# VH-VL binders against q9nrl2r1430to1533: the designs that were tried, part 118

Target 1, 104 residues: q9nrl2r1430to1533
Amino acid sequence: GGVHELSAFEQLVVELVRHDDSWPFLKLVSKIQVPDYYDIIKKPIALNIIREKVNKCEYKLASEFIDDIELMFSNCFEYNPRNTSEAKAGTRLQAFFHIQAQKL
Key: E = the ipSAE of ESMFold2; O = the ipSAE of OpenDDE; V2 = 0.75 times the mean of E and O plus 0.25 times the DockQ between their complexes.

## First folded at step 7 (VH-VL)

Design y12 (framework fv_iluzanebart)
Fold by ESMFold2-Fast, scan of step 7:
Structure y12 (fold): chain C 104 residues (1-104), chain A 123 residues (1-123), chain B 107 residues (1-107)
Amino acid sequence: as target 1 above (104 residues)
Amino acid sequence: EVQLVQSGAEVKKPGESLKISCKGSGYSFTDYWIGWVRQMPGKGLEWMGIIYPGDSKTRYSPSFQGQVTISADKSISTAYLQWSSLKASDTAMYFCARLPYGSWKGTYYMDVWGQGTLVTVSS
Amino acid sequence: EIVMTQSPATLSVSPGERATLSCRASQSVSSNLAWFQQKPGQAPRLLIYGASTRATGIPARFSGSGSGTEFTLTISSLQPEDFAVYYCQQYNNYPLTFGQGTKVDIK
């Protein structure tokens, strides 16, 4: 059939992925490159995982989707010192997300 | 109402074992770290260590590594501090406190504290 | 470990006066610095975190400033309930470390 209409969650994830500050969040952190990450971060998540959950219709409530995005930012701030490029990217992307999430 | 409630005062002899508790309520216990702080009589605050209740992973201060055991039981929202063999030098007030999970790395500020457990060790 | 040094050890002030408490770190802790108030027989209470962010419910007369190695806690108009011991604590590096405390006494 026809063209599938993007859900509100899918549209928002696509906008986050395409944002200049999404680079720390696109995929799970590598254990090889960052060996202590999984010692500190107990609920790892990334945009590729959130996008898969959206595509599989695993979010029943907007709050569940928002919680996963917020967890992603919380993990960034838990692991990365405030003055790092990762933390600065996270701060800017989170602000962008909060503006976009008002549509949900 | 978010609170941490600690077990009551203990009077023990050197060589005895002890386990004190810190029970969280009014929040999701596995969304925060629990830290332990010692205050010896008339002295300041000393950091002992932390535990993440979700998987019971601990991090100790070097000064307390091997001296105490920190544990947690998430099914009853309770963290524990334990000694296998008490010494007179363990006489102190012991506080538990929660630290937000998802704070900046190294940003372990304690926002809610228990009332403290006084431990007295004397012969 | 990072050593935190507070000064003065004891500060005597009258009600309504301004009190300024100092905290120095042996090496930079960025802005990862908290201030706690402790009254006799009570648990410490968080006043300030992130060097300057006031915790929920803390009166506006309490303010924090500084970054790197030098930090101050200011109480602009001391109330009778403010007479207590104040501790600074760095959380930039593990293990977390506290200053020795400044006792604020009534003059």
Scores: ipSAE 0.000, ipTM 0.584, lowest interface PAE 11.3, mean pLDDT 87

Design y13 (framework fv_iluzanebart; at its last look DockQ between E and O 0.12; V2 from the best seeds 0.00; counts 0 for: pae E 10.0 > 2, placed apart)
Fold by ESMFold2-Fast, scan of step 7:
Structure y13 (fold): chain C 104 residues (1-104), chain A 123 residues (1-123), chain B 107 residues (1-107)
Amino acid sequence: as target 1 above (104 residues)
Amino acid sequence: EVQLVQSGAEVKKPGESLKISCKGSGYSFTDYWIGWVRQMPGKGLEWMGIIYPGDSKTRYSPSFQGQVTISADKSISTAYLQWSSLKASDTAMYFCARLPYGRYSGTYYMDVWGQGTLVTVSS
Amino acid sequence: EIVMTQSPATLSVSPGERATLSCRASQSVSSNLAWFQQKPGQAPRLLIYGASTRATGIPARFSGSGSGTEFTLTISSLQPEDFAVYYCQQYNNYPLTFGQGTKVDIK
């Protein structure tokens, strides 16, 4: 990526953060609140980490950015059963992401 | 009354397949995890793994990954524990238990237990 | 995985006396600890969860205390039906792990 791609990544992350269903994804899962999370999820990630990577120009390709967002959703569905509020929020936010990502 | 009822005792030979069951009643089966616990003769309790019947999501103890298969059929409120090829070392009492699902790990305690299924594997 | 160590292996107590059972975790499990009672030929029965909360129907003589790595189960006035094996179990981290048990035996 170029400057235009980095601006697009930042805009998309901001839209994801502002979405009503972003609450499970805003920050890394707390070891205090969810102690078994890191026993199960080996590659943790969250929107604040992805945004920091965008700001530091760590994504060289759009596919790398998309892979990190998809990893975030994959982690959600791996940890949380599908009928939970977390998994339902993840399903809706992922659908929103797929629509917005078409603009990349 | 909330109950977990397990299938009866089994006597098998090494190499045979086996599937034992755990049927829930008196509660919403898809709102709880079902866990499996092994107790070898004269020994303590060992955690095997869990299943969430609502979506069949499973997690195994590393010691049991690849040794057994946990499954569930939510239409009949039944969870299963299965071996493709039994060994003499599989001789044990097997318990199922339900665990409340919460938003955080602090809810994974086993509040209701099945009566156990004795599995004996000998030649 | 977190290792749970119970002591003593066997505790001999007379009816009406106090029994104190210990459970130690190899690393902090917060208060995510349960105690189970098992009688010969029976399934385990949940006594305490969250280190100190009695399960429904469990008599007041059973109490749990502790947090972090050190936990205690106390039976204040032992009844004949209380002679059993007791297991502690952490559910803070995956995999869930049990102690090896303490047998409460009649003196």
Scores: ipSAE 0.224, ipTM 0.783, lowest interface PAE 4.5, mean pLDDT 90
Fold by ESMFold2, look of step 9:
Structure y13 (fold): chain C 104 residues (1-104), chain A 123 residues (1-123), chain B 107 residues (1-107)
Amino acid sequence: as target 1 above (104 residues)
Amino acid sequence: EVQLVQSGAEVKKPGESLKISCKGSGYSFTDYWIGWVRQMPGKGLEWMGIIYPGDSKTRYSPSFQGQVTISADKSISTAYLQWSSLKASDTAMYFCARLPYGRYSGTYYMDVWGQGTLVTVSS
Amino acid sequence: EIVMTQSPATLSVSPGERATLSCRASQSVSSNLAWFQQKPGQAPRLLIYGASTRATGIPARFSGSGSGTEFTLTISSLQPEDFAVYYCQQYNNYPLTFGQGTKVDIK
């Protein structure tokens, strides 16, 4: 939507990136380091990609932005068992996201 | 042959800075996480943190956050562990180790180890 | 943080005998557990990963078992070169953590 929504999306993405639990989500998973990831996860997404989409005004609706963020968490939980550091970080960051998303 | 070769032993005084190195060879250096492990005299192994040299993403154990700096120079296939101000309690053997393919966040086992660098900090 | 507890602290074993080392995790690590051997003055050596898979070049007398919170390293016929300290390490969760070690000594 408008300039105000884009500023809110950018602010939210910056807060997510700043969060201590953002480390699994900053960039796309390396196929070299994790060879089977893309066999399991078919719609990969990461914070750097979402941030660039915000910068390029590619989100037309808040729901589109929220969907990409939720997809990011869904991928994490699909690939990683719940007791892993990645999944636990995802749970905490998702909870933080839900709090911050109330501003939208 | 995959190897990690560490810099030589160091004898330092409290308050001095130090940067020790770990040079990787025989593999694609930028495609593997490198971890650092401390072993104090007579004690067990302590994970300090990791770096992915491909993008310099760095993660620290909470116990070592703010105590050391982990970095890499991918142009010379070298990772570093650095102190701005050494303490006597930093006296230890320091190992670097490679993490093979695995989980995308660098949470994995260590398959190849450097020979260790003994750091002695004494007045 | 997942605490890894090894037992016993020291294990006295005669050459040719069986050594059994235990490692317990404070919460499930699935099969994301590795075992390392370290001799005095040397770097650790990877023995087992994935709880039960021997690393390349590791003799068949080393075997690992377990899943979840309880893990065992077994040396079926102890050789003179096997007297060392053994560490378990979980790699299921950040931060990576090691057990405190089990020293295997000559009886």
Scores: ipSAE 0.005, ipTM 0.608, lowest interface PAE 10.0, mean pLDDT 88
Fold by OpenDDE, look of step 9:
Structure y13 (fold): chain C 104 residues (1-104), chain A 123 residues (1-123), chain B 107 residues (1-107)
Amino acid sequence: as target 1 above (104 residues)
Amino acid sequence: EVQLVQSGAEVKKPGESLKISCKGSGYSFTDYWIGWVRQMPGKGLEWMGIIYPGDSKTRYSPSFQGQVTISADKSISTAYLQWSSLKASDTAMYFCARLPYGRYSGTYYMDVWGQGTLVTVSS
Amino acid sequence: EIVMTQSPATLSVSPGERATLSCRASQSVSSNLAWFQQKPGQAPRLLIYGASTRATGIPARFSGSGSGTEFTLTISSLQPEDFAVYYCQQYNNYPLTFGQGTKVDIK
């Protein structure tokens, strides 16, 4: 991607990380804390991983960046029932992301 | 009192479809998982899968994936287990059970059980 | 999947005596281990969860211990109503899995 796209991705990741509902997504889920997580989720991802990919210019298209973010949310909703704190946080953060992504 | 009441015994032939039920009462049905367990005659317990009635999220044992369908109707606090085409080997007792969800652990145990539904499949 | 192995297959005990049942996991299940009791014609009943916590209404003579891969269910003084089949179950990983059961009968 171009310099403009890279900057936009960086800025969006920063905004996601700073969001109050980012706490379930900052790092990969701990297998110690959630021992069955990786039995269910086969493509784990988190904001720190996405940030690293952005910094390494691994996203050539905005769609690739968006796909990873959506995967992150999809994993959350796949594992967590709707009434969990994680799912609720994810719902709010995803809504925020969708608004910000329109600017890409 | 927390209870799970299952539908009555079934006598079927191979190839027939079947849907058995498990109705919960005495608690918030949408806040707990419901699991299904098979017990073939004279054999042990086999975990089949679970469903979260609140959003119908379902997880199957690999051994039962594609073999049965687990569903729920939260409006009547009922979970279901169904077969599209029964086999003689499906003859067994089937139990439903409530599973409290461990926060941040993803783990749960079966604390309340239905009385079981006997399914007999023979030609 | 995690394989749960119980021993012995059958345990003959006299009323009033101590019964010790073993359950082994093929890999660590931490403390996410439950014990169930099942009598003929009845549904299983939860005895212990979290490896060592008695379920509500379960008599004090039942106790669970262990962590990781080795677990034990102990009945300190066997009562007539305790003769049944006992199952262990791990709920640490998917799929959830049961042991094959231990039958406790009267000596």
Scores: ipSAE 0.635, ipTM 0.877, lowest interface PAE 0.7, mean pLDDT 94
OpenDDE, second read of step 8: ipSAE 0.156; ipTM 0.776
ESMFold2 (binder alone), look of step 9: mean pLDDT 92; pTM 0.941

Design y14 (framework fv_iluzanebart)
Fold by ESMFold2-Fast, scan of step 7:
Structure y14 (fold): chain C 104 residues (1-104), chain A 123 residues (1-123), chain B 107 residues (1-107)
Amino acid sequence: as target 1 above (104 residues)
Amino acid sequence: EVQLVQSGAEVKKPGESLKISCKGSGYSFTDYWIGWVRQMPGKGLEWMGIIYPGDSKTRYSPSFQGQVTISADKSISTAYLQWSSLKASDTAMYFCARLPYGLYKGTYYMDVWGQGTLVTVSS
Amino acid sequence: EIVMTQSPATLSVSPGERATLSCRASQSVSSNLAWFQQKPGQAPRLLIYGASTRATGIPARFSGSGSGTEFTLTISSLQPEDFAVYYCQQYNNYPLTFGQGTKVDIK
């Protein structure tokens, strides 16, 4: 049954990557440009990491996949103040994710 | 003019609670972080922590985590530093200062400072 | 946390002389370093940020240089009003950290 779950995860992560509000989440935050990020965020993650985990069949449960996506949003809201473009993008992308994830 | 005005000097006994304030004026309060700095008598400057008033997001220095609470009320452009139970070792000058908020390095320097609030804790 | 070390602890100079203050970081802070002046009984005043950018209203006799781990504040033609303690502070990493200060005494 893993193929069905992986196809669903792959489709969802591709939709997240294609979303206009994915730009803060595509890659890990740069240590060179934002070095204090890694003093504050202890479990960094990004869509490219999650996509790689999906492709390598590392998610055995839908809950594991959902936890990694939610960690990504949690990190965004922990680091970025509410009125920043990053936090606003995260809020919209998270709402989109919740709608799409209803079917997992 | 851009200004941070702090509350007046406090004389307290060990075990008492205290809340001191830092009011911003002459700028958009939610465009800057507010940091708190301690200076014990005859000693140097110690970073305590920072708050973003727009959403009350806080970050504490490990040395001050659990020792104080930093809060803000953006509707009156005021940040606060609070103790639930003061100790004699809390005797110090406390400064607030504003920092440009941003997501990239180079934006966390303290450009405007309050005048300081002297807190004296003695039996 | 990044440890900031300032030297000398105390510097005594005559008016009109050049004062050079050093600040060292335990690991690279790029150019994210500020210098503050504190006179007795007063709040600190920002002098330099970004290692070398003078803050608004700061006299040209104050200049900063350096990057990475080694930084210098220079006061050319030191004036009587420059009697103060000077602190460096890194803002590259959290928590923000200050040096212990250099006291400049004018003879």
Scores: ipSAE 0.016, ipTM 0.703, lowest interface PAE 7.8, mean pLDDT 89

Design y15 (framework fv_iluzanebart)
Fold by ESMFold2-Fast, scan of step 7:
Structure y15 (fold): chain C 104 residues (1-104), chain A 123 residues (1-123), chain B 107 residues (1-107)
Amino acid sequence: as target 1 above (104 residues)
Amino acid sequence: EVQLVQSGAEVKKPGESLKISCKGSGYSFTDYWIGWVRQMPGKGLEWMGIIYPGDSKTRYSPSFQGQVTISADKSISTAYLQWSSLKASDTAMYFCARLPYGSYRGTYYMDVWGQGTLVTVSS
Amino acid sequence: EIVMTQSPATLSVSPGERATLSCRASQSVSSNLAWFQQKPGQAPRLLIYGASTRATGIPARFSGSGSGTEFTLTISSLQPEDFAVYYCQQYNNYPLTFGQGTKVDIK
């Protein structure tokens, strides 16, 4: 065990996790529960994985961090039809992210 | 307004082929899976399998694998359940139902059901 | 496959009384459990999904609870139209599996 200092990336991930619309993005989709997901989505990602990458200092540029968050939203919109609660949550959370990302 | 409408009752003899249909209306057909459920006379519900109409990917219950064929034609918003050779034990009510497509939270619940197609197989 | 067991097989209640139906999974299904109502000659009707979320148009007297292996459907004040067979169904693991049903009869 070590303690990591809060970074700009960590602060933003924490704000995303706390957002009401984060529920589709907290963890990877279950292969057992949604077996066709991994036939469609070839680069799966979720907030818990992104947060772990931040904690391990794997992002060297803000663009790399932003790319992973955008991949997460892209996956959501590719898999989930526009009228679903997942896609609607993703739309609102992405808008929130774009506002917060101006700080990076 | 959202409906699944199934084809009418069928009376068949053992060995005959059959194809029954389930037509969706009032929603985007490719936004949902279509599942098939069997109910034998006086018995409970049995899961048969599922199809995604957008790419025709199917997944069967092990007990129905090789016994039936599930297919769909998204151009006419219709799913099908087919037997190459019927048995007396296929006598049952067959329901189709839609399940939401996509999810990070699990969406394999059946929210809208067809009225059912009664299939009677007797000699 | 996951076996779903419902109890009791039949439940006799009077209108206005509380009905409690149980559903047990042979292994954990998380909260991926649905409850259906079926009346004679009709298709099943979705009541609850995600163990506790009421489907659109379902009266507030219907409530679901539980997670993992133990689940309950409660009808707080049974109405005459509630006499039916109720099925639980897990959608956590493939194949999807149903309980055998609980018949709610008039006392």
Scores: ipSAE 0.000, ipTM 0.568, lowest interface PAE 12.7, mean pLDDT 87

Design y16 (framework fv_iluzanebart)
Fold by ESMFold2-Fast, scan of step 7:
Structure y16 (fold): chain C 104 residues (1-104), chain A 123 residues (1-123), chain B 107 residues (1-107)
Amino acid sequence: as target 1 above (104 residues)
Amino acid sequence: EVQLVQSGAEVKKPGESLKISCKGSGYSFTDYWIGWVRQMPGKGLEWMGIIYPGDSKTRYSPSFQGQVTISADKSISTAYLQWSSLKASDTAMYFCARLPYGSYYGTYYMDVWGQGTLVTVSS
Amino acid sequence: EIVMTQSPATLSVSPGERATLSCRASQSVSSNLAWFQQKPGQAPRLLIYGASTRATGIPARFSGSGSGTEFTLTISSLQPEDFAVYYCQQYNNYPLTFGQGTKVDIK
């Protein structure tokens, strides 16, 4: 049970998950919690789904991985007004992502 | 250690305004939703609504939409339930409870409850 | 909204006996179901969440089972302190909804 070398995508998604501002993005938005979310957001996605796709080697290009992360942020800003805690967390986490993504 | 403490009993007349409180302690207030539950005398539990204290986002039960206002002040770890104009039919015990936040599916169970605030509205 | 129906309305049981309480949802709530105990003059106490997971500090004699639309709360050997009203509650769909309650009373 030693440490395994992680892919670049896995390393980045782990860094995103562990970031203080990841809380709005860890799992899909619940219809119980936010009943109108799926009326507005047509392509829902979250870090747990993206991580699963990384683990199954479903990303063939860095651009495909980046597109899914950007979709996640785009959904956040589409649904949440800019002054909300969710949108502010998304803004900070997206900035962190852009710095880390330069390694891809 | 973890507790929700509600304000004391209220006796009011129809038409009066009222604001009751629910103060959390022993945990991070913005890591949980706060829900409100009504129990009319001798009756069961009714879901009223929920607030996330971090940004004051609310969701109401359709039966209570427009009847009450739920708010919160995260700086003092306190949530509020208020009426602009009370009716005799508002006579009930009102409970606050916390629900886990940050896991979107399967986390909306109420694990810690306040002791309740009895509101009596009579002539 | 999802309607939760509990049966029986009142259950009379002697101490040491098994009590079985039923809860039915008008449509599937998966396993997103909680059970609460309420004693006179007290706030409700969470017993079970996720249909079968005991909350912290809840004695092993309480167990929950079921998924979808049919759920059961079982108290395997009823203690004197267990005489109370029990409520089921779904949290699969908004608004959250409660059953009407089952009163567990002494024979």
Scores: ipSAE 0.005, ipTM 0.585, lowest interface PAE 11.7, mean pLDDT 87

Design y17 (framework fv_iluzanebart)
Fold by ESMFold2-Fast, scan of step 7:
Formats: structure tokens, sequence, C-alpha cells
Structure y17 (fold): chain C 104 residues (1-104), chain A 123 residues (1-123), chain B 107 residues (1-107)
């Protein structure tokens, strides 16, 4: 309950969501559209799940938040070959994240 | 034109090491996955695993994980399948095949195949 | 892993007849299904991918249909060169899995 506050983590997640390259990361990958995804990726995650965890105060340390974001990028690069639009978006968004994460 | 050419037949004893090859030509080798398929005598086709030659990332079938090593050398457009210690049960025809890569993995169909390498393991 | 089951094991047909081959998946594979032809001593040859798309150079007499768990390969007006073993293969879930094959033999 209570008042929903803009934490540093929430502010960063909002910036990631607003980024042009966030489209592969907004929601969990669809099993219907990408049926083999969950055979390859054992710890699926997306920005909507990370934002829910921030709102529920599940991150006790900045490192835990950073680990979940890095897992999201790691999953992208594991599933998608380097020259796909998904992998290219992931590379640019990850670079943006690294710059913003310096403020945590 | 587009071809995958595999190394010649091998006759080996149990415990010996072996490395067979699959050379691509007529296309951009780093734009496709290379997969390996086993066919035991008188049996059907079994999926072994894949490699993406540009970064050498591999993915194995669970039944072949730890049994074989898949590798590639993109400078000579060649993929490899290797055993550290052969068993009689490894006697089979081994095929390599090319798979398109794309944003969605519904592109894992094998469109061009090598001619096969017969491996016989007998004491 | 997804189990692919083909039927019949052997199909005996005369030249000029229609051959119908079935392939069933143990769970849905969407349309991510391929059909291969293999002749003795040769590598498999891709016929159909995406359940119904003919590969380049494959004659129009070969057609694929189905989605989910039930798939069919049809060879209309069977030619002498069509007598071979046919495999279905799902590429929806890793690991990729093949059916056991259907042998199309001359009656």
Amino acid sequence: as target 1 above (104 residues)
Amino acid sequence: EVQLVQSGAEVKKPGESLKISCKGSGYSFTDYWIGWVRQMPGKGLEWMGIIYPDDSKTRYSPSFQGQVTISADKSISTAYLQWSSLKASDTAMYFCARLPYGSYKGTYYMDVWGQGTLVTVSS
Amino acid sequence: EIVMTQSPATLSVSPGERATLSCRASQSVSSNLAWFQQKPGQAPRLLIYGASTRATGIPARFSGSGSGTEFTLTISSLQPEDFAVYYCQQYNNYPLTFGQGTKVDIK
C-alpha cells in the first residue's frame, strides 16, 4: 500500500521503457510467436516483470536490480544471432543502460 | 553453387579420437547455422546440435551433450564434429546441414545438406 | 522432447496414384514442420518447410498441409523417382526431432 514513489530503480526502468530500442524487452517473449524460446532460455525476464519487482520493493541492493537487467540482455544475446534486429536493439539499449546505471 | 562437402569415411577402434569436417562453399558461411545429424545403420535421423560459425556459439541436443564437440573455423568455412573417445555405438552416417538464421527461430529448417561421412567403430 | 510419429511405416502405391503420408506431434509445433525425402545412399533432401511451403526446385506434385499436431504430405500423380523414405521434422522446440520415416514403395 501507500504512496507510490519514484525510486532510482523506477526512474531507470521508465527511461529504458521509453527508449526506441526497448521493443524486444517490454514483455515476455510469446511462446506462440517464438515456440523454442523457453527451451533455450531458462530464466526469462522482461521490463514489465522488472518494473513489478521494483514496485513490490523486491530489490534490496542495486546489484540485484542490475543483475536482472543484465539477465534480460544476456537472454537476448543467447537466443538471437548478433545481426538480428533484436540483438542490435539489445546492444544499443545495454550501452544506454550502462551509462544510466552509473548513477545508481 | 551452394554446397557442403564432408570429409571421407573413417574406420576407427574404440577409444580413438576423431574429427570430421564439413566445408561450405558458394555462400556466406557466417550467415547460416551448421547443424549435425546422425543416422545409425538402418535407422532414422537424429538431431545432434548446431553451431553459428561467426561466433562459434553451439547448442547441443541433450542426448549428445558431453558426447561430442561441435566447432567451426570461419576463416576456411569449415565446421567440425569431434569425439575424444569413440565407442562402437558411434557407428553411423553423420550429415552436416545448413540452416537459415533469423529473428525468429522458426527458421531451423535444413535447406542444404552435405553428402555424409560414414564412421565405423569396430575392434 | 517432442515425439514425432509417422504413419504408415510403409506405403505401397502405383505410379500415377496419389500418396498421402501422415505425421503427428506429441504436442503443438505450430507450423514449424519440415518434410524430407531420402533415397538409398543419399543425404536427405528438403521438400517442404513451414508445413506447406515448397523448397526451391521441388515439383508442384508435392504439397504439405496441417498445423499444430497433425500434418500431411501429399504426392499427387506419383513418379518413379518419388519412391523413397520420407521424414517429417519439427523445429518448433529444441531439440529438433524427426519422425521415424515412411517408406513409399512401388506396388
Scores: ipSAE 0.000, ipTM 0.564, lowest interface PAE 14.1, mean pLDDT 86

Design y18 (framework fv_iluzanebart)
Fold by ESMFold2-Fast, scan of step 7:
Structure y18 (fold): chain C 104 residues (1-104), chain A 123 residues (1-123), chain B 107 residues (1-107)
Amino acid sequence: as target 1 above (104 residues)
Amino acid sequence: EVQLVQSGAEVKKPGESLKISCKGSGYSFTDYWIGWVRQMPGKGLEWMGIIYPEDSKTRYSPSFQGQVTISADKSISTAYLQWSSLKASDTAMYFCARLPYGSYKGTYYMDVWGQGTLVTVSS
Amino acid sequence: EIVMTQSPATLSVSPGERATLSCRASQSVSSNLAWFQQKPGQAPRLLIYGASTRATGIPARFSGSGSGTEFTLTISSLQPEDFAVYYCQQYNRYPLTFGQGTKVDIK
């Protein structure tokens, strides 16, 4: 993509970070706090990593950016049971993302 | 020296308006959230809401939405808590506190507190 | 909102003894839990954040542990100045919520 596409990725990441339900996704899950996380989740990712990739122009296509965001949600739902605050936050933030991603 | 200094005690009647202040010093005021906490006489702590002074972004506790207004003036490093019409049930100690701002959820803890402002509302 | 429940309501401990305070969340708060000390007539003071990290200037006798829904604050050798009410507070989900407090009485 172009300069306009990269600006759109940056704006969307900022909106996701500022969303109330972003808390499970702001940075990588702590290996110390959740030791079994990395045994279950093989491709860990978080908003801080995605934001860094946007800033370094590592996404060439909107699909690559969307794939990383969707991976983040997929990891959340794989690790966290449905009744947890993490899974509920993920469901709401993913719905918000799908609405915003229509701009991409 | 990082500190938050609050305005002095207030004695008001029901129906009156009031605006109390919280002034930060010794740090970059726009790099931190300011939160407000109520403590009714003899009771525990209740979260009221928060403001980010850089852009005046606010968020209220559902229990306080519509009951108070939180604002800030970053040019004088001061945050405010305001009532349009006080009730006797607003009698309490009100504390301000700062919270680190960042892209990380784990920074939303209150590390520095003001001394408190006692508000008494009676006829 | 997440409800924080502290126990016991009042704890009486002799100086030099260990005090253990409990805090339970109605839903997981991960490690986003803070402990505050409030002495009579004073503002609260941050003791612990991130469930186990001591705030700057807090004596080593204070330690926090736990994750998810069950948390403890331990004072290893209670000093006379530790007479206070202690509050836990979650910052995992808005609105931020406090426990009702545990009062530590020194015998």
Scores: ipSAE 0.000, ipTM 0.561, lowest interface PAE 16.0, mean pLDDT 86

Design y19 (framework fv_iluzanebart)
Fold by ESMFold2-Fast, scan of step 7:
Structure y19 (fold): chain C 104 residues (1-104), chain A 123 residues (1-123), chain B 107 residues (1-107)
Amino acid sequence: as target 1 above (104 residues)
Amino acid sequence: EVQLVQSGAEVKKPGESLKISCKGSGYSFTDYWIGWVRQMPGKGLEWMGIIYPGDSKTRYSPSFQGQVTISADKSISTAYLQWSSLKASDTAMYFCARLPYGSYKGTYYMDVWGQGTLVTVSS
Amino acid sequence: EIVMTQSPATLSVSPGERATLSCRASQSVSSNLAWFQQKPGQAPRLLIYGASTRATGIPARFSGSGSGTEFTLTISSLQPEDFAVYYCQQYHNYPLTFGQGTKVDIK
């Protein structure tokens, strides 16, 4: 991926972080608060990790960036039943992401 | 009254398929996980897996991965445990149980149990 | 997975006596531990959750204690209906795991 793609990834991550529904996704789930999370979720990820990967130019293709964001939402829906505040936040943030990602 | 009612005893031959049921009543079926527990004759309790009926999300114990299928039909408040091909080693009592949320997200204990379904597999 | 070990395998007590059952986890489960009672031919019955909280309808003679890796179930004055197998179970990590059981039998 090019310089323009990296700039677009940075802008999108910032918008996700600033969204009201980003709270379940800002950093890795705490093993102390949610002890069974890492027994169930085999590829944990969060916005702080994705942002670090963007800043280090680790995404070579837009598809790699999109896959990591999708993995983050997939993990949320796998772990959290749909009636939870986490899953509802994930649903809204994912819809926002899909609208913004149309620009990638 | 909150209850889980399981289907009746089954006698099967190796290689046959089987689907047993667990029907919830007296509570919101889609707000609780349903778990399945195996007890082999004269042995203790073994965790098999869990389903959330609201979205049919399932999680299996590694020991039961690929051996059984857990499913649910929320329109009739019923969860299912299914085998495609039974083995003699599947002979056991099978319990379903309801799991409310524990003190941490995703942690839970079994507060209401079905009466059990005895499955006997012999030639 | 977390391994739960119960001791003793069999406990012989007389009616009216105190019974003390132990449960050990291979790693810390905090207070996320439950105790179940199972009588022959019956489904397990929840007695205690959160290591020390009695479930609804459970008599006061049943009490739980402990945290981390060492847990105890105490029956202060054993009644005839209390002769059963008792299981501890951790719900701290997935998969959920049970101890092998302690049989409380008549002396």
Scores: ipSAE 0.031, ipTM 0.705, lowest interface PAE 7.0, mean pLDDT 89

